# VH-VL binders against Type II restriction enzyme TaqI (taqIR), part 7

Target 1, 262 residues: Type II restriction enzyme TaqI (taqIR), of Thermus aquaticus (p14386)
Amino acid sequence: ASTQAQKALETFERFLASLDLESYQQKYRPIKTVEQDLPRELNPLPDLYEHYWKALEDNPSFLGFEEFFDHWWEKRLRPLDEFIRKYFWGCSYAFVRLGLEARLYRTAVSIWTQFHFCYRWNASCELPLEAAPELDAQGIDALIHTSGSSTGIQIKKETYRSEAKSENRFLRKQRGTALIEIPYTLQTPEELEEKAKRARVNGETYRLWAKVAHHLDRLENGFVIFRESYVKSIELFLQKNAPTLSGLIRWDRVAQEALTAP

## First folded at step 22 (VH-VL)

Design f4 (from b2 with light chain T94A S95G)
Fold by OpenDDE, fold request of step 23:
Structure f4 (fold): chain C 262 residues (1-262), chain A 121 residues (1-121), chain B 110 residues (1-110)
Amino acid sequence: as target 1 above (262 residues)
Amino acid sequence: QVQLVESGGGVVQPGRSLRLSCAASGFDFDYYGMYWVRQAPGKGLEWVAVISYDGRNKYYADSVKGRFTISRDNSKNTLYLQMNSLRTEDTAVYYCARDLYWQSEYYFDYWGQGTLVTVSS
Amino acid sequence: QSALTQPASVSGSPGQSITISCTGTSSDVGGYNYVSWYQQHPGKAPKLMIYEVSDRPEGVSNRFSGSKSGNTASLTISGLQSEDEADYYCQSYAGSSTDVFGGGTKLTVL
């Protein structure tokens, strides 16, 4: 990997480490006032990529969340007004703003996790990785290129609550391609091992998650990031299996076949 | 939206068998552990059985062990409860419920409307 | 296994705060932080209100809060509303056995 990629990773990790997660959680966790789908013009993904996906920059800088949100808000006063009139008639701008701020924070955290995977990948792996808002629109977080194919990746959190949806847009659009789920957990290996001991039906599953957790690291502020061993394991898995992969490759298969070693 | 719909309940005599079904929709069924919980008329809630997301592991309450069998067909998004050797004390509304998270085991975030099973001579 | 102990009934006026207790043993409530609370309206399925002693699922009002001390877990409902009138059940992990439920508490809003 290039020196540039390593610097980008380090700078991004410093950014992640600077986040006051506890304060943000306290502030935003109870706020669920804006839950409807956002109009296209209010989609925060393009802005998140603009400000936080800087893989090609020598000295990237990353906005604090508050500054990011202010920027996002100020650039969209007209569509925001329309949105408020439509869905929040009679409500104060402050009320709606706080609701959107909370929602965008949750989105940002998810995207930052995704970007860390990508930054780590670029710094540690040889296979090319592609990340772009257009890929997110297809339901994937990134695309990994091998000599003969491209594989989509999607980060799956342990606490993920999936809603029934049609087949993934990426898989539907590109038949014969593969989408691999990247398991992600906030729990420590020790916590998961303890749960395994108490489990009635998920003992082995918790132990599998523990294996995954060994490939994760926790920053001082509590942000969980991907270790080099994680992405290298995935790369090796793809190098070995990509030509034969098709369809959805579930998290448990990925965990079992790629992330079995601590 | 997440939906769970139980069916198969009815009136049966002691010693007979009954099979309950729970049709799931609105979520990735094959990622979640599923549960049966019952409630006798005018009484509280009682654990019945649990099955892992992949159907490989099962666990039962002592009161139904050896008589009831929990199973699932992920291709059909359906949970089942085979109840054999039914007793009068098995009379209850039977609920199917979903794990809060993929591997929670402790909490149920969605419940069906329930189906009534009455065991009487 | 013995059920968790809840008061049979509690009551409060709109706007008030009420607390429902759930008492177990060191083998369940006191031994683990896997306590949950469910709300059940007449003829309806239970609804998860609190998990892991004090966490709220998405969509649950912040008027509901949970805590634990020793072998007793508590559900507090602030700003009581008429819609809160229901039965409430506590649940706890109980070791290698199946989970145990409380007997339920009828909440009346006066």
Scores: ipSAE 0.748, ipTM 0.874, lowest interface PAE 0.7, mean pLDDT 93
Fold by OpenDDE, last read:
Structure f4 (fold): chain C 262 residues (1-262), chain A 121 residues (1-121), chain B 110 residues (1-110)
Amino acid sequence: as target 1 above (262 residues)
Amino acid sequence: QVQLVESGGGVVQPGRSLRLSCAASGFDFDYYGMYWVRQAPGKGLEWVAVISYDGRNKYYADSVKGRFTISRDNSKNTLYLQMNSLRTEDTAVYYCARDLYWQSEYYFDYWGQGTLVTVSS
Amino acid sequence: QSALTQPASVSGSPGQSITISCTGTSSDVGGYNYVSWYQQHPGKAPKLMIYEVSDRPEGVSNRFSGSKSGNTASLTISGLQSEDEADYYCQSYAGSSTDVFGGGTKLTVL
């Protein structure tokens, strides 16, 4: 691992550790007022990559969320006005802003989780990783290159989802390629084992999640990040199996085959 | 948006059979455990049945064991409840519900609008 | 299993805070932290308001809060609004193949 990659990871983790997750959850969790699809000009992904994906920088710095949001908002006053007029006619400026702020926070948390995986990968693994907004638009979080092939990865969180994605665009466009789901949970191994003991239909499933959880770590503020063992296990799995992988490799298969041991 | 739409309800005589369906959309159906919950007219909620995300494991309330069968077709994003040997006490609005998260088992975050099953002589 | 015990009805004025109790046993509410609350408007499907005793799903107002003491779980609604008028049901894991629901509480906003 390059010194640069390690430094980027450490700096990013310090950023994640600085987040007041409890306050953000209290503020934003109750707010679900802007749920419609955002127009292209209001898509936050390019800005998130600009400010938080700095794998090639020697001394990366990362904006606080409030500063990020303010920057995003101020840069898009015209499209925001059109958006508000179209979907939120008669609503207060403050109402819409708060709604978008909450939505962008949820998006940011998801992206930060994704980026941590990528930063950890660059710091600990040998296989090249590619991340870009264009990949997200295809429904994948990153691309890992192996000898003669590329494998897409997608973080799968153990949380409820309100929106279903149609067939993965990446798989549709790239025939013969594989997409692996990267399982991610906020629960501890101990919590999951307890749930397994009490489960009716998901006992083995909870135990599988517990195995996944052993490859995750919690920052002091509660942010869950990927351990080195996680990405190394995935790398080993890909080195062994990538040439024969095709289609969607579901999270439970990945967990069972790649993450069975800490 | 997550949608659950129940169908198949109606009026039937005791001893007869009825099959309910729940069409799911707006989420990855094959990743979630699914439930049937019923509510008799003017009464509270009663847990009926649960099926795992992969359809391999099923559990039933004692009141319906041996008579009801929960199943799913993940390729069609559809949940089913086969109700045999129906009784008057089975009269209720039947809701399909999604498990909180993928496999929470204890909580239901999305519900359909329900379908009414009336068992009367 | 017997239903969890809830008051049949509670009432409050707009802006007030009300609490709905859910009383079980050491084998359900008192034994586990798997308590949930559902809101149901007339003719509508139930909506999850609280899970794991005190956690709120996304989109649920922070006016709703949950707690537990002994064998009794509580749902508190602060800043009562007209839209809060509904039936409320508690649910708990009971160490069996099925969960147990409360009998429901009708909340009237005066």
Scores: ipSAE 0.769, ipTM 0.881, lowest interface PAE 0.6, mean pLDDT 93
Fold by OpenDDE, last read:
Structure f4 (fold): chain C 262 residues (1-262), chain A 121 residues (1-121), chain B 110 residues (1-110)
Amino acid sequence: as target 1 above (262 residues)
Amino acid sequence: QVQLVESGGGVVQPGRSLRLSCAASGFDFDYYGMYWVRQAPGKGLEWVAVISYDGRNKYYADSVKGRFTISRDNSKNTLYLQMNSLRTEDTAVYYCARDLYWQSEYYFDYWGQGTLVTVSS
Amino acid sequence: QSALTQPASVSGSPGQSITISCTGTSSDVGGYNYVSWYQQHPGKAPKLMIYEVSDRPEGVSNRFSGSKSGNTASLTISGLQSEDEADYYCQSYAGSSTDVFGGGTKLTVL
């Protein structure tokens, strides 16, 4: 089981490393034409899980993004037509497609980051992790099982714009459970330390992020992934605290208590 | 649908005090640094104050330091600006603004419509 | 702290491209990559158009672009439209001091 998980992680990391992030950013970054919520039938999550969450496979393979998008698109011609007529009437087909492609790319990157955490966890930790589209629908990225309880996890990016959500759906549905925020940053420890020196109100906060960043690794193409030390630190935190955890455990508490050292 | 709504503005005499409020909705208020920026009538924008997401740290422009106090109540999703010892040059529309991301410190992406403070004898 | 220097006004015809300059010093615009641009229509709150010199917030038209050279940042508006008529302000981080704004530029669409 451990060998399989390690192989899955390595294969997935090779996939992530193969992505031309610079080209994708150049292509998609300026495209923000499809920003509304997608209808259920256009939700890419099930497809993303199908093609990129392969924790139980011996020799997983992962689609390139272009191939993934083509697959997603071709399966949904009718709902896409309805969507376009409803929200983008008068726009060219190519215009809307490119907009959706950019949107899906951003979604994919987020999901790939989430999956890397999960793959790393399976490879390095003993506590069982559960990932499924249904959990994402509840607003969590994965569920970690401890003796007598389950803890939800949610990756939180420091640059993420969150629209006002009432209490997390997961916490609403499962009273008494805990949701821990997993801090994630694209910045290097050095960059964050420099920001700390210049900060007016966030000096210590930037230094806290720097500590988090020490548990992250940057691939050659720039993709930021989780180190083994990250997930092991979280596991240790859960092993120590899970029985007493309830409600939302904020990113700064997690960073302070679990990720204080490289 | 991020919304910021300022209130508390009005006409006051020099030396008096006024307290502004900014009601936030549509986002996780307690994750973002918040700012006050003001604009005198017919003039440009002036940075006034910033408060960290947790309310622990504050920073002020030199022009208001010692007179103004920025604060927040995250349980109420509300930002405040206590203005003491008001001067005629404090006359302006006061905007509350949100940090672009959690701890940006440099950019303001969402602004309220502002509340007018007039300091006049 | 002195304001960043902007032209008082610029004008252009619909469809044209115009550029607004923002000149500071090595202690602000030239010293850091933290330049932003705001659009303000009469009686309205400012709107963030560009941040970090050239990044565009979600929902902002790709007709707006930003750049920097030396101590001067620039906002370029391509395909000028009537709705672009507004005041534009640049902002920059200024070290241990408070952020500084430009004096503003009034853009008129002819």
Scores: ipSAE 0.771, ipTM 0.882, lowest interface PAE 0.6, mean pLDDT 93

Design f4 (from b2 with light chain T94A S95G)
Fold by ESMFold2, last read:
Structure f4 (fold): chain C 262 residues (1-262), chain A 121 residues (1-121), chain B 110 residues (1-110)
Amino acid sequence: as target 1 above (262 residues)
Amino acid sequence: QVQLVESGGGVVQPGRSLRLSCAASGFDFDYYGMYWVRQAPGKGLEWVAVISYDGRNKYYADSVKGRFTISRDNSKNTLYLQMNSLRTEDTAVYYCARDLYWQSEYYFDYWGQGTLVTVSS
Amino acid sequence: QSALTQPASVSGSPGQSITISCTGTSSDVGGYNYVSWYQQHPGKAPKLMIYEVSDRPEGVSNRFSGSKSGNTASLTISGLQSEDEADYYCQSYAGSSTDVFGGGTKLTVL
């Protein structure tokens, strides 16, 4: 692990710890007013990568969310006017702006979470990791390179409320490739074990999530991050199973085989 | 968009069977536990049966154990309830419902509009 | 025992706060943090408003809040609006992998 990668991780973790998550949750959680698929011109992923994926910079700094949103908005006034006219005719611009702000905040939290995995990977692991908005557009959060192959990863949060059918363009375009789902939970091991006691059908599954949670950590502000043991366990899983992996490797197999092993 | 559409309800005599279906669309069905919940006319809600996301585990309310069977076909995004030995007290609107989160329990964020089952002579 | 106790109806004026109670026992509401609240408009399926006593799903207004004390859970609606007029049901885990529902409360906005 390089000194630059370790400094980047530490700086990114300081940024995550600086977020006033409680205030953002109070402001944005009740707002789910912009649910249309965003056209390519409004895609925030390139901007999120530009401002938050800085693994190779000497002394990176990271924008607060409000400044990030203002930059994203200001660069897209024409596409925004077209989008508002098409889907929100008769609504105030303030209403639509707040709706997009809430939506982009949720996207940013997801991206910050996957970037923490990537920063931790670079600081702790030997296998190279590649992250780019073009990869994210294919449905993967990063690409990890083994000697003769590459494996996509995607962080999968247990609190995800699926409201659209998922497609995996990475697997469609790359025959013989693999995508592994990286399980992520905001719940503590203690909360999950308690739920396991009361489960009708999910006792075994809650206990599996509890084992996943032991490889996660919580910053003082409540942001959940990946421990070094997490990324090292995934690296060992890939070293053990590549190149025989193919297709979608679901979160429960990954949890069972990578995150419960010694 | 998340949609749950129940079908297969109707009027039957006591002792007969019905099979309910719930067609799911607009979400990743095979990540979610699924439920049947019923509401007798003018009464409150009663959970009936639950099945895990992968179909491996099933659990039933005492009132239907041994008579009802929950199942799912993840390749068809469909949930089923086989109801045998029907009784007049099984008369209700039957809803299929989805877990709030993956593998959560006791909280149902999306419901169908229900299908009516009437058991009478 | 088999049902949580809710008032049959409550009413309030626009802009006011109202609270709907849901009383159980130490074996359900009092014993666990597994309380939820559903809103049901006429002819519609129930909508989850509150889970785990006080948590809101994304998109549910923060005018809705949940709490509990002892064996009683409460749903509070602040800034009452005409669209809040509906039936409200509480539900709680009741031990041994069972749950129990309340009989419902009709909220009328005057």
Scores: ipSAE 0.601, ipTM 0.807, lowest interface PAE 2.1, mean pLDDT 88
Fold by ESMFold2, fold request of step 23:
Structure f4 (fold): chain C 262 residues (1-262), chain A 121 residues (1-121), chain B 110 residues (1-110)
Amino acid sequence: as target 1 above (262 residues)
Amino acid sequence: QVQLVESGGGVVQPGRSLRLSCAASGFDFDYYGMYWVRQAPGKGLEWVAVISYDGRNKYYADSVKGRFTISRDNSKNTLYLQMNSLRTEDTAVYYCARDLYWQSEYYFDYWGQGTLVTVSS
Amino acid sequence: QSALTQPASVSGSPGQSITISCTGTSSDVGGYNYVSWYQQHPGKAPKLMIYEVSDRPEGVSNRFSGSKSGNTASLTISGLQSEDEADYYCQSYAGSSTDVFGGGTKLTVL
């Protein structure tokens, strides 16, 4: 499992490094024309898992974003037509297509980020991890199984604008499991320490984020990924605390108690 | 969708107190630092106070320090500004504002519509 | 501590580019990369357009760009549209956990 998992991780990192992040961000950042909740039939999560979560395959391959979007679009012509006529009456299909493209790109980046955590976990850790689109739709990026319990994780970006506060609380109650927030930042430790020196109220907070950033790494194209030390620190935290964990374990407790700074 | 709604403004005499509230919805309130910013009639913007996401740290502009108290109740998704010893110079529209990202500082991406406080004798 | 200096007004025609300046000192605009720009339509709350000198929040058009040279920050709006008519305020970190705002610039789209 370890050798296969290492190869899967390496191949996924190579895919991530191949992305032209700057051109995608320039193209899509100003585009927010499709802000409605997508109907169930347009949900991209099953397709994202199909094409990008291949942890059990020997020698997997991964689609570029443009090919992924074309595949998603072509499979959904009828529900897309209904959605466009309902919400975008009078707009050209090309205009709406670009809006959906921008939205799916943002979703894909979020999903690729959480998948890297999962690939890294499989390559470095002993506790089993489960990821599925049904869990993701419920606000749980993965489940990690201990002998007596399961703990959910959710990747929480400092730039993430959460819409799911009440739904996350509700889903955690119904699952009866703990949910651990896994903090993730695009900022470097150096940037965060400088912000800490100049903060009004967030000096301690920026230093916690700097601890987080020390456990992250950058691919050549700038995509930020999880170091082995990140997942091993989380695993150790779970092994020490799982019998007593319940409810939401906030990012700041995770940063303070699980992550060590070099 | 993110919404911030201020309330509690009104007309008061100098030396009196007012309490402003800001009701937040559409985002995870207890992940974000929050600000009060004011705008005197015909004038520019002036930040007033800031509070960290968990309420543990607070910081004030010199013009209000010792007279105003910022606070939050994360269980009610509400931000407060207790304004004591009000002066005519405190007359302004008071906005509550959210940090740009859920744990950042110095940049405010969502603002309420404001509530007017008039201090006149 | 001085406020940031902005022109009282600027104007342009639809489709043109215009630039609004924001001049501070070496203790604020010149000393840090913590400059932001806010748009405010009459009777409405401000909206963040630019932060950290040149970065755009999600959803802000790439027609808006920011830059800095020495003690002066600039907001450039290309392809002017009627909706851009508003007041624009700059803000900068000013050291010791303080910041300062500019007095505002009224943009008129002709």
Scores: ipSAE 0.338, ipTM 0.682, lowest interface PAE 3.8, mean pLDDT 85
Fold by OpenDDE, fold request of step 23:
Structure f4 (fold): chain C 262 residues (1-262), chain A 121 residues (1-121), chain B 110 residues (1-110)
Amino acid sequence: as target 1 above (262 residues)
Amino acid sequence: QVQLVESGGGVVQPGRSLRLSCAASGFDFDYYGMYWVRQAPGKGLEWVAVISYDGRNKYYADSVKGRFTISRDNSKNTLYLQMNSLRTEDTAVYYCARDLYWQSEYYFDYWGQGTLVTVSS
Amino acid sequence: QSALTQPASVSGSPGQSITISCTGTSSDVGGYNYVSWYQQHPGKAPKLMIYEVSDRPEGVSNRFSGSKSGNTASLTISGLQSEDEADYYCQSYAGSSTDVFGGGTKLTVL
């Protein structure tokens, strides 16, 4: 691992730790006013990559969410006006702004989680990782390169409310390629073990999640991040299995085969 | 958008069997535990059955244990409830419901519109 | 199976705060933090409003809050609005038994 990658990770983690998640949750959680697909011009992903994916920078700085949102908003006044006229005719700008702010926050949190995985990977693993907005558009969070093959990864949150996406676009476009689901949970191992004890149908499943949770860490503000052991376990899994992997590798298989021990 | 649509309800005589279906769409069905909950006319909600995301594990209310079977076909995004030896007290609107998150077991975040099952002589 | 005890009805004026109680036992409400609340409008499917005693799902208004003391869980609705008029059901994990629901509370907004 390069010194640069380690520094990037540390700086990014400091950023994540600085977020007032509780306040954001209180503010944005009840807001679900903008749920329609955003036009290309309003897609926040490129901006998120610009401001938060700085793997090659020596001294990365990261914007606070408010600053990020303001920047995003101010840069897109025309397309926003069109969007508002189209979908929110008669509504105040303030109303729509708040709705978009909430949505973008949720998107940002997801992306930050993704980026943390990537930063951690770069800091701890040898296999090259590629991250780009174009990959996200294909339904994957990153691409990991092995000797002669590439494997897509996708973070799967326990609370993931995926719109029933038909077959993953990535898998459709690249036949023979594997997509690995990276399980992610906000629950602690202890919480999961307690649930396992009381479970009706998911006792073993909760214990599996507990194994996953052992590879995660919680910042003081509650942000859950990936431990080095997580990415190293995945790397080892890929090194062993990548040549034989094809299609979707589900979270439970990954958890069982790659994350069996802390 | 998440959608659950129940079907298969109707009028049956006591002792007969009925199979309910719940068609799921708008989410990764095979990642979520699913439930059946029923509501007798003018009464409250009653938990009926739960099935794990992979269909391997099932749990039933005592009132239906041994008579009802919950199952799922993940390839068809469909939840089923096979109801055997039906009783008059089984008369209710039957709802299918989704787990709040993949394996929450305790909470239902989405419900179907329900299908009415009437057991009468 | 014994249902959780809820008041049959509660009422309030717009803007007021009301509380619906859900009383169980040490084997359900009092024993676990797996209490949920559902809102049901006439002829509609139930909607999850509160889970794990006090957590709100995404999209649920912060006017809805949950708490628990002893064997009694409470749903509080602040800033009561006309659209809040509905039936409300509590639910709790009940150990070796299946989850138990309350009898439901009809909330009328005056």
Scores: ipSAE 0.754, ipTM 0.877, lowest interface PAE 0.7, mean pLDDT 93

